# Miniprotein binders against q9h3h3, part 12

Target 1, 235 residues: q9h3h3
Amino acid sequence: EDGFTAEHLAAEAMAADMDPWLVFDARTTPATELDAWLAKYPPSQVTRYGDPGSPNSEPVGWIAVYGQGYSPNSGDVQGLQAAWEALQTSGRPITPGTLRQLAITHHVLSGKWLMHLAPGFKLDHAWAGIARAVVEGQLQVAKVSPRAKEGGRQVICVYTDDFTDRLGVLEADSAIRAAGIKCLLTYKPDVYTYLGIYRANRWHLCPTLYESRFQLGGSARGSRVLDRANNVELT

## First folded at step 16 (miniprotein)

Design xF13
Fold by ESMFold2, fold request of step 17:
Structure xF13 (fold): chain B 235 residues (1-235), chain A 85 residues (1-85)
Amino acid sequence: as target 1 above (235 residues)
Amino acid sequence: SPEEIREEIEELLEKAEEKLEEAEKKFKEGVDPRKARELLMEVFELLWEALRLAEKLGNEELLDRAWELVQRAWQLLLRLRELLK
């Protein structure tokens, strides 16, 4: 929409990966402690760099919840980068099919549903719902950005382990809606993120694979999910 | 004028490339990863401005040069993250 704000926010998000995270890990922490943790670290109040009056005195890159069954698997990121550099210099076309094959070959299959919310009650409430869904086992892992110094919208990322598994991605969407989330969701495979493929890119690629809109038709917490690449409704 | 805008874009690209080369050197030497990260954020800021101006001119060559530098900077940022994880 305006300038290259989304692209710069993506770079800042990658930089934030390198700072400390605030993590509730259900694998080692009783579920009964979750509500107290959520109250201590609301994402609308945790600041990126530890501003005065915030719950954190040091920088925080992300606030995250790991589910009981969460097993980290980032794949062959170094091999992915090398293959990407070779592909760009090869003269071969760069297409959604090419990126899918890179992701499969290098086992970088994760992706995430994204939602963007302004700081405040709606953000904190949405995050709490997602965090509970993770701890209860309906979702595996999620993170939320802390409040930036300038303010502005924050992002909740809800991960899935295989973007090529359309059924699994749709099941995660359903679990998000069951947690009470009604805002727009967009789905981005991690391979697009790792390769720096934004909305503005020279290959005219669409880094958003799916778009989910809440609606009541057919079910109490149903979704209308659109495949953005083919402009076809999946639900 | 279009000539003034083109000259400004060239200056931004030159500054961005200098900072990117410094970040690449710091990464190769394995020293001061926080400075390397800071340099990369500055590179991105310069490149977004260069892209904005190049879009105003409709200059495809300058757009391509800026995007190539964005890719170089992004891939270094990801390598830096992988190093520090």
Scores: ipSAE 0.773, ipTM 0.911, lowest interface PAE 0.9, mean pLDDT 89
Fold by OpenDDE base, fold request of step 17:
Structure xF13 (fold): chain B 235 residues (1-235), chain A 85 residues (1-85)
Amino acid sequence: as target 1 above (235 residues)
Amino acid sequence: SPEEIREEIEELLEKAEEKLEEAEKKFKEGVDPRKARELLMEVFELLWEALRLAEKLGNEELLDRAWELVQRAWQLLLRLRELLK
């Protein structure tokens, strides 16, 4: 992506949280209804602003699936933000360790595996695989961005409860790979999103903690996961 | 020219700050958060262009000013998001 496109898309993604979501909640809806729901709302056809001829007439921020064990907990985002403002004002050095401690202190520990796919059958198929894995309990929660007018790539986000739990992050990668996903995955903590830390941030912090590449004939996980902070392969 | 680029950056920053102040005002007045969001998206677009030009010029002062406005805009966006969870 050229220039600050990634940062703008990230601002749009955060802004999209403010619009209504199309949700399949496995806690209240039978799993047998998932296929009909996926057919009704294929991500490649659901439009961000409810364009004529789309399955949605109103704006949609995200399409999401909640697993049976899903419990929404965003932590103290307001306290995090206040602490972040105070930290910037203090002139103290800002490091990945600083952000990790802020996240822990304010219980803002969620993170996500991200995959970017062009609109079409491959996206819808990938989403269906992820949605099934969520409903079956291999994953807790996932969301996908609706189709934008620009025809740009859509993003699937698969969440984990704690970005500091390396095993949980790796288990989610394994489940994504088991669902048939072969594209590049990047893992980002939500704390980086909330603090406006993306690729070109002023502190030169890398928001990507992990990178997963599909590997044929590899480990039972079917991927190689790189710890980007330490430049160490974990699998 | 470098001088023309500098002038363009200053104009972008001024316009971004004015729009940001308008968004902050709307937020404080309890206007629909979505209206403030729309203004913030415009603010970000202006700031991305300002940053691009400032990087091209190699002007650290203008980069710092643009990033300060980005952070201020991002903080407001986060606050708006918290209202519409």
Scores: ipSAE 0.717, ipTM 0.923, lowest interface PAE 0.6, mean pLDDT 91
Fold by OpenDDE base, fold request of step 17:
Structure xF13 (fold): chain B 235 residues (1-235), chain A 85 residues (1-85)
Amino acid sequence: as target 1 above (235 residues)
Amino acid sequence: SPEEIREEIEELLEKAEEKLEEAEKKFKEGVDPRKARELLMEVFELLWEALRLAEKLGNEELLDRAWELVQRAWQLLLRLRELLK
């Protein structure tokens, strides 16, 4: 990724949160309707701005699936932001520990496994696997970016409630692997996203806490998970 | 030349700051958050180019100024997002 492409894509992703979402909500919609919904709105064909011939005529920010146990809780994002501004103004050192403490204090604990896939059958198949895992209760919530006009990779985000819960993060990795996903996964806390901390940042913070690589014949998880902060394998 | 690159960075930063101030004004006035969002996306594009050039130049001062504007723009985007979420 050349230059600030990751940061730009992240800004676009955050901006896309402001547009309408295509949602399958397993709390209100029978699971038997999932296949028809997936066929109607394949992520590789849903366009960001509702291009002619796309399944959507209007702009779509995200395609999402909510599990039966999904409860929206973003924590105190405003308090987090105010504390972050005050911290920057103070000139105090900013560390991963500082961000973790801010996240805990303001209850902004969500994080996500990320996978990037080119538009096409592999993406749609991966998304269908994830969506099924969410509806079946193996995962809580997931979203996928629609196809950009310029093309490029689409991102699937699979959320966990608490990035500080290592077991929950690992369980989500296992569920993703069980859904047939074999690509590289990276785990990022939402607090890093909200505070504009990406690969390039003035504090030299790494926003990726975990990396998962698929492994044939490995443990029951089918993956090798690396703690990037400590450079330790967890599986 | 390094001087020409510096001038280009300064122009990018100035344009980015002006657009950012306009976006902040629109936000404060209660204008459609999506309009402020579009301005912010333009701000980010300018700032990414400024950062790229500042890195190429190795100018820490210009890097710091660009990153400060990125953070300010990001904070506004986050606030806009919370209004429409």
Scores: ipSAE 0.714, ipTM 0.922, lowest interface PAE 0.6, mean pLDDT 91
Fold by ESMFold2, look of step 16:
Order: structure tokens, then C-alpha cells, then sequence
Structure xF13 (fold): chain B 235 residues (1-235), chain A 85 residues (1-85)
């Protein structure tokens, strides 16, 4: 919207990666403990820097849930950075196709469905539904931002392991909708995030690959998904 | 006035580059990663304001300079994140 708010929020999100995370790891923690953990750390009450009255006394960058099938694989991020720097000095055009090839070459293939919600019971309820879907195996991994001091909108990120696998991305959308989520979802590959390519960028690229809108009728999947790069409906 | 805006942008870019060089030094030293991160957040604040003003002025050269610094700062932020994760 005004100024470079989205771009600064992206920088703060990257900085948040470097602070402690609150993690429920289904690979090492019984599923029966999930409800107690959710009650202890609602995202509307966990604060970014440990405000008085918060459940946390120290900074928290993210609240996350890892599914039983979650296998961490960030790919060759250092090689990606080197290739990105070389590409920028080469004089070659920077396009969605060249970013896709960089991602494939360096195995930085993850991406995420994003939803933005105001602090409150709607956010906490949505997060709880997503967290349960992850522990039950319908989703692999998700995270949610803690509450900022100003109380602005928070983000839930639901990851998929390969943005080039369209079926897998659509299956994650379906699982999100089955968890009761009705808001707008946008999908961003991690390669765009790591290279700092957001809405405002030097190359005028659109970092949103897909949009998903909840549909009360018509579609059997309960959502309509648009491929933003090709301007084509997938449903 | 357009001249006052141009001067403000150039001052912001000079300050941002100075802080970015300090952050790069702190990264190489490896002593206080949270300080390097703090410096980078300050760099971004200066650069977003420089970009806002440069867009208002319509000055493509200043826009290019600001975006170059944004990319340099972002790549350092990612290196710092990869070091500390």
C-alpha cells in the first residue's frame, strides 16, 4: 500500500528467522500434547520481544509446527546467492523463468501459502486448525508470526516442499480449506523470499505465483486458484 | 522543492551506505550478530525513505542507486541468517 511497508515487513520476517522459535515437533512430541501447547502459545498473545504479560519472556521470531513427515531441506542457499550475484552482473534479463531455473539448479524448491489475519480469536482459531492439519499429516509444516508491539496483522505460512509440483501445491490449498480457512491465500516460492524479491522490486516481477479464493459453491475443491504468472485459472 | 528532495535522497543514501559498510564489517568480525542485524534494519529504514522520495521526484538514477543498496543489504541479511540459523 503506502511506501515500502510490505518490503520492510519482509526484511523483519527474515530477521525474525534469527530469533528463537517456539516449535511443536510432531516427530518427537506426542500428538495428544498439541492442544495444551496451542493454549499456552496462542499467536495473538505471544509477543515478538517478550512484552510484560506475555507467555514468553524472551524474543520469539516464529511459532511453528513440524509434521511427522517433515524433513528439513533448505537446499543450496549459498550457491543460490553466488549464482544470483553472477546473474545480476551478467547483463542477462531477470525473469520468472530465470528465477525458476536458479531454484531448480540449487534445490531451493520450497514455497508457502500465506494468509494475513488481525490479532484475536480468528487468528488463534485459524492457527489451531492449521496446526492440527500438520500434526494429522495433511500438511507438512507451518509457522505463524507472533504479535507485534503495534498489534498489526499477523501471517500464517503453510509450506510445500516443491513449488514446481503444482498438484502438491493444490493439495495443500485443499487441506488448508478443509481446516476451515476462508480468507484469501497467496503462494510465494522461497527463492523469491531469499533473493529479496517482493512486490516492489527492481525488475517489476510479481512474487505471488498463485492466489486461492474460497468458493461457497461451484468448485468441488471449495476454492478457485489463479496462476498469477500465466494469468490462468487452475480450477 | 525538487532540489531539496534530491539533496535529502542523497543524504539518506550516504547514511545508508555508511551503515551498510559498518554492518559488513560486523559480519566479517562475527562477534555480535544481533548488532549486525540491527544495523541492517536501520539501513533498510533509510533506503525505504530514499526510495519513496526518489519515486516522488521521478529520478531514475537515484532509484537505481537505492535499489542497488537494497540488494546489497538484503544479500548480507541472508548471509547473516544462514550463519546464525
Amino acid sequence: as target 1 above (235 residues)
Amino acid sequence: SPEEIREEIEELLEKAEEKLEEAEKKFKEGVDPRKARELLMEVFELLWEALRLAEKLGNEELLDRAWELVQRAWQLLLRLRELLK
Scores: ipSAE 0.745, ipTM 0.894, lowest interface PAE 0.9, mean pLDDT 89
Fold by ESMFold2, fold request of step 17:
Structure xF13 (fold): chain B 235 residues (1-235), chain A 85 residues (1-85)
Amino acid sequence: as target 1 above (235 residues)
Amino acid sequence: SPEEIREEIEELLEKAEEKLEEAEKKFKEGVDPRKARELLMEVFELLWEALRLAEKLGNEELLDRAWELVQRAWQLLLRLRELLK
């Protein structure tokens, strides 16, 4: 009944970026250490603020795995913010096309597949599968939220480096499915997140570009992917 | 009554703007950026309630004011993220 719960969770996710992260970095850590690291820091047991009995004694914003090919580049986020403010005061229309152009101009091209799972074995198992796919090179970067003090679902984010590269986004979906993930996935470009464009927003924009549903025997990728902006199936 | 709901929305927006101005001041001074973050989370809670009530009332002026404050708060939150990374 709280009509803005998802929007507040987005704000809390942004705030979590500012706390320390637990990171397995395949560029500097042998792959043989991954299973021990996963056992030490399961997302269902790592707590947001370091509760007694947790494997962490300090706050943790995110648990993340960086692949061999990880190349950090957030783009020109400050320039994006300035251009966004100017666009809003210009009187020009705000459309998916103008947001796409802002993202391209400022090189804020990353986006992510999202999945939401309840705390427990299924979450930890799904995260382990994603983490292995990242270390093995099928995916580049993923993160998972720690357990919040309140009960509730946690999120796994699997990043792609360019939301305008549809093939790359679909390949990431396929790699997620190959890791055994069967739940609903939604894809959101980071530009929408940085600009604070939620499902409920002033411009009636749809910040989810794609939805992926698991599909047995339907394709080599194991999923049915919908383009939500145009209501068109891509698979 | 609709007028009582309108007054409640006005009070929520006034409180949210006061906290947002405090967060903006702390950000510019660089003194306590984590306190600025905490203030912004409180701002969002006030604004979600203001929006919920304004939507029920159908009051476009109050909806516009609330959404403008949401954008202002969000952009400060992103600036804080860039600072504390």
Scores: ipSAE 0.768, ipTM 0.907, lowest interface PAE 0.9, mean pLDDT 89

Design xF13
Fold by OpenDDE base, look of step 16:
Structure xF13 (fold): chain B 235 residues (1-235), chain A 85 residues (1-85)
Amino acid sequence: as target 1 above (235 residues)
Amino acid sequence: SPEEIREEIEELLEKAEEKLEEAEKKFKEGVDPRKARELLMEVFELLWEALRLAEKLGNEELLDRAWELVQRAWQLLLRLRELLK
């Protein structure tokens, strides 16, 4: 990705949160309806702005699936922002530890595994696998970006409640792999997104905490998970 | 030339600041958050180009100014997002 493309896509993703979502909520909708919903709204065909001939006539920010145990908790995002502004003005060093502490203090602990896929059957199949894992309770919540006009890659986000819970992050990776996903995964805390911390940020902070690579082991589907902050293999 | 690149960066930053101020004004006035969002997306596009050029030029001052505007724009976008949730 040339220049600030990743940063622009992050801004677009944040902006997309403001448009209506297509949601399958397993708390209110029977699991038996999932296949029909997936067939009605394949992410490769749902368009960001409701293009003619798409399944959606209106703009869609995200396609999402909520699991039975899903409880939205955004924490104190306003307090986090105020503390971040104060920290920037203080001239104090900003480290990954600083951001972790801010996140904990303000209860902004959500994070996500990210995968980028080209539009088409492989994306729709991957999404169907993830959606099923969410409805079956192996994952809590996931979303996928709709198709853009330019036909760029779509992103699937699989959330965890706490990016500081390493076990929970690894369990989500395992569930994603069990759903048949073999591509590269990156894990990003939402706090980095909310504070506008990108790859090329002036503080040299890496917004990616973990990377997962699929590994064909003998009898077990596994992944190799790298802690990017410490450059340590976790699996 | 380096001077031409500097001038281009300064023009981008000025335009970005003007649009950002307009977006902030719209937000404060209670205008449809989506209109402010559209302006912010334009602001980001300008700032990414400014940052790219400033990196190419190796000008730390211009980099810092661009990043300050990115942060300010991002904070506004986050506030807009919270209104529409």
Scores: ipSAE 0.727, ipTM 0.926, lowest interface PAE 0.6, mean pLDDT 91

Design xF4
Fold by OpenDDE base, look of step 17:
Structure xF4 (fold): chain B 235 residues (1-235), chain A 85 residues (1-85)
Amino acid sequence: as target 1 above (235 residues)
Amino acid sequence: SPEEIREEIEELLEKAEEKLEEAEKKFKEGVDPRKARELLLEVFKLLWEALRLAEKLGNRELLDRAWELVQRAWQLLVRLRELLK
């Protein structure tokens, strides 16, 4: 990707959080309605701006599924921002350890496994598998980006409550693999997203904590997970 | 020329800062957060181009200025997002 395309797509994704979401909430909607909802709103056909002939007439920021155990908790994002501004002004070194401590202090602990897929059957099938895993309680919450006008890849985000809980992060990877997903996965804490830390940043921080590669006939998890910060395999 | 590239970067940074200040003003005045969001997306496009050119020029000062504006714009975007939750 030439230049800052990834950073711009990240800004657009953050901006899309402000538009209405298409949500299946398993806390209020029977699981038996999931298949009809998936058929009504396949992510490859739902358009970002409600294009003519799309399932949606209005702009959609994200398509999401909430599990039975889902509780929205973003932590103290305002306190995190104030602490981040103060840290930058102090001239103190900014390290992955510093960001981890900020996240813990302000309870901004959520993170997500990310997968990028081209629009089409493979994306819709992947999303259906993830959505079922969420409704069945194997995952807490997931979202997928709608189709953009320019096309390009859509992103599925599968969240975990705590990026510092290595076991929880690995369990989510296992559940994603059990849902039939074979593509590359990257794990990113939300604190990096809120602080604007992407691939290109002035501090040379890597926003990806983990990478998962599908492995045939491997461990019971069906994947190889790499800790990117330490360059160590966890599985 | 390197001088022409520098001038272009400075013009991009100035325009980005003006739009960012307008977005901050709209936010402070309680204007629809979506209007401020649209301005911020324009700010980011300008800053990406400024960064690209500053990298090409190898000018650390201009890179640092552009990244400071990116951070300022990003923090505003996050604040706008939190208001709509």
Scores: ipSAE 0.826, ipTM 0.938, lowest interface PAE 0.5, mean pLDDT 92
Fold by ESMFold2, fold request of step 17:
Structure xF4 (fold): chain B 235 residues (1-235), chain A 85 residues (1-85)
Amino acid sequence: as target 1 above (235 residues)
Amino acid sequence: SPEEIREEIEELLEKAEEKLEEAEKKFKEGVDPRKARELLLEVFKLLWEALRLAEKLGNRELLDRAWELVQRAWQLLVRLRELLK
């Protein structure tokens, strides 16, 4: 490992949440405006801090699209944090089951499919497909990171309402694939993000619940989805 | 040497805790949340290095101290995010 690079990137992503976002909100903006918006703000050219020559002059934390049915609900984050602190001091074991129960109890049920792509046409094309799927109602909400100065891979996050609803998570995977996405997808519940549980963590937990790999065979949906908790293929 | 590595880890942890206390103060006072955010990012950089060295040394006590500070810093970062939206 090279000094917790993934963990620091997670901290920077959380910090980015606190800067302004560029949002296309289908609840208040006509769908006919989407193509112009996508052309104005390609994620490979929108810069994190508003660099010269970029389409944005101010810092941008995220580029996002909200679908017609998007209803934001982060749940009881403060209660989650308090219960987490109590659990850690209780001496009880910390397991995937106890985290799932905390998430249910405090209504912190959202999660996200993640994909990582290098800056360029492929990233911008993938984002445009996802954004259209959101505006058309096949997905509820998605965001993509802007270009960082170091020029590394960027992330697209596609949210679902309830990580415990396996059918809903698989339906989102199918909609992502129907939008033409063929790269590896990983699914993470937001509870792990709020509690700071990443690859390197003191409880040896795996924050990735599902992996989706595109299958070569026939159909546009062609996914092979692995349940990481049970090491079982779902498809 | 192992002793120099231990001293470096302890210095990193002391600096990280000092900066974390400053960030906690700024959060509680509701003053300059962007500075609090920058302090927390600095805290994480110090702690990742402390963890790397503590793992190399195999020192459980130093690993535990570093991870406790990581969790404390992360929880403050989440609270700050919730404040700023």
Scores: ipSAE 0.757, ipTM 0.905, lowest interface PAE 0.9, mean pLDDT 89
Fold by OpenDDE base, fold request of step 17:
Structure xF4 (fold): chain B 235 residues (1-235), chain A 85 residues (1-85)
Amino acid sequence: as target 1 above (235 residues)
Amino acid sequence: SPEEIREEIEELLEKAEEKLEEAEKKFKEGVDPRKARELLLEVFKLLWEALRLAEKLGNRELLDRAWELVQRAWQLLVRLRELLK
């Protein structure tokens, strides 16, 4: 995949945030209804634009599950943007440390574990596992992209409140692994998303802070987590 | 030719900038954010092609111009998104 193709998919994903979401909110909906909701809206069948024969008749940006402890807080995204524009104008070097400081200053601290899966049973099963983990309070919030017309991989995003909290990031990885997910996971802070920092960015910044690989018989977490910034295994 | 590639990049950048300005205008006028979004997605497609060609050409100036437009378009997209959250 061309780096620019990945950035376009990221732009489409950001644009999809503007369309209605299919949400299961565990704060208002009994956990006993989750299985029926998952059966009604399997991510592999929910279409981005509400195609004929899909479970959705209207456009869907994301399918999401909110846990009991979920509190939406995006921080000061406008202040972050202004500071980012000022930083670019200043000609100062832009480093991962700079972005971390911007994120902290503007309280834009959310991040997500990402997994990419082809449409089908494996995706729906993975999503069901994640959704259950969210409803059970092992995870706070997750979303999955609907099926695109062009096909391609769908993405599951599992959020953490603070990408600077290494323990929280690792706990989320453990919960994802406990949910039966065995694929590669990458962790990306939302600040990188808001600032348009993707794989092919002009600053050569890596937006992925962590990578998690499933490991059989390994640590209690069932994964190896690599800190990509420091090139150190954490687990 | 390198000259033809340069011309193609400049045309792409011009088209992208025009569409971006239209999207910004729509945003300022309070038009449905989704309309501006659709324009931005078109802007990005043009800019990705411009970047590909500029990388092939090795032209730093054109790369920088394209990336500046990407950032401007991206910031607008984020602003649009924040209005609908």
Scores: ipSAE 0.817, ipTM 0.934, lowest interface PAE 0.5, mean pLDDT 92
Fold by ESMFold2, fold request of step 17:
Structure xF4 (fold): chain B 235 residues (1-235), chain A 85 residues (1-85)
Amino acid sequence: as target 1 above (235 residues)
Amino acid sequence: SPEEIREEIEELLEKAEEKLEEAEKKFKEGVDPRKARELLLEVFKLLWEALRLAEKLGNRELLDRAWELVQRAWQLLVRLRELLK
């Protein structure tokens, strides 16, 4: 097996960041326009490169919704990368604690809940629920990938502003579940993305901090959340 | 043969490094950032294949060289994304 599927997908996702996005910005667009916008740009029909017959004629990297309270802050990414290089040459061990400290020091604290769904009604329905939750203020910002030529699964990313704030991360999980999402969710801090740390990394680090599994009647949040670093059930 | 595999890995790494250097030059000059992105995507394709073959061969030196290029390429991709977003 090639062993690099996640890494290939990560590179394509980063490249998609650099193409145009289709954005509903609640800070400048009335909430009453959301449903029409969702109907115009379903993620199962918006194509990555503007295929004939799709709603978009030009490439689209992401479809996104910004909430009223969205305040973008990526932190000191350049300083993070410099410190990372210095750490690798220092001989000090590279551990989850070391990465957490780098993220704190450089204020690169954002992270995201991820879900993967096949193209079709389930994807479009899930995205619509997330988008409404963002516009209504239960979530801050989310994005979904367009349909790729290969037709594989697509990803919805729901961002939180501080991965070290466990309560805030769990509140976002709860809001996602309240929107009717029942699939597996995984949480990844953005520091791992900026440093290129995915499944096949040299340090055997686990880039997934939390997993959330839907659970009927089993917890107050409607989900069971596992802390992957400590193998501890949080709910 | 193992020698043929090793030679293929070295060719992949040389081509990847050449494309990476071209992307780095375009980034530094501020010229054609879309081409720099295209070059970086080609670099990753070459490096994933080099890593697959190097793992099959069990060659530590080639694995280390490939991973160092991956990190260098990823760093540039992040910087390019910050420029173009």
Scores: ipSAE 0.635, ipTM 0.831, lowest interface PAE 1.4, mean pLDDT 89
Fold by ESMFold2, look of step 17:
Structure xF4 (fold): chain B 235 residues (1-235), chain A 85 residues (1-85)
Amino acid sequence: as target 1 above (235 residues)
Amino acid sequence: SPEEIREEIEELLEKAEEKLEEAEKKFKEGVDPRKARELLLEVFKLLWEALRLAEKLGNRELLDRAWELVQRAWQLLVRLRELLK
């Protein structure tokens, strides 16, 4: 953790967006084909650059599942960037509130629950559960990183449409837990990603909006969700 | 020594800016976006090392210069991603 680890990974993740993705699209592919697809492309075996012995011969940036109701909308990312530049040169304070306002103004409202797991059966099992939840309509879209050459933890991202819609974000947390996921989840709005705001940043902003911890006998969802900005439990 | 560290940071920043300008040129002229992407990844590696050293030295001016280049590079990377998605 010492240094700029998150920043190193963030640039590689953005670069991965530009390589081909392996996608199961429930809008055009029968749900009965999901199990075969999962077996063909387990995230612990799909490699970032097509290593020998992997199921892919070419680079793969991400493995993704699109749900029946998935409607992609990144919003006005170019306008967001222009407004961000103007804000910085204006001398106005840069706060979580101003970032929220920029996100709303430019319709860059998506965000994601993140989980990090080591390569292997646990990762593949967790991904399969999430993928089924997406195809069954409990979640809209998810992606998982491929295996890096040197190993290391991989990430599953489960997207929501609107980080300002707290109910929707909490419903996604519940669906993730119902899929059998028990690890720590963190929630990050995409506005922070597009503006390059990670843990180490010039404004000391916290890009993690929520944390979710699995808890037996807790709320109806079986998790405790903490609002990181206000240090307030939501469950 | 502090002076050797300062000189190393300035060399990293100059190299990063040169590569960033080349990536910006390739983006503007519409050349192979994979080359622009690879230049940007090299820029980030140089800048993260410059930031690490500048933090150790405690030099605010060098930190600000490094962060400004990071922001420029990141914005270009996002524009490139938007072009190719």
Scores: ipSAE 0.696, ipTM 0.859, lowest interface PAE 1.2, mean pLDDT 89

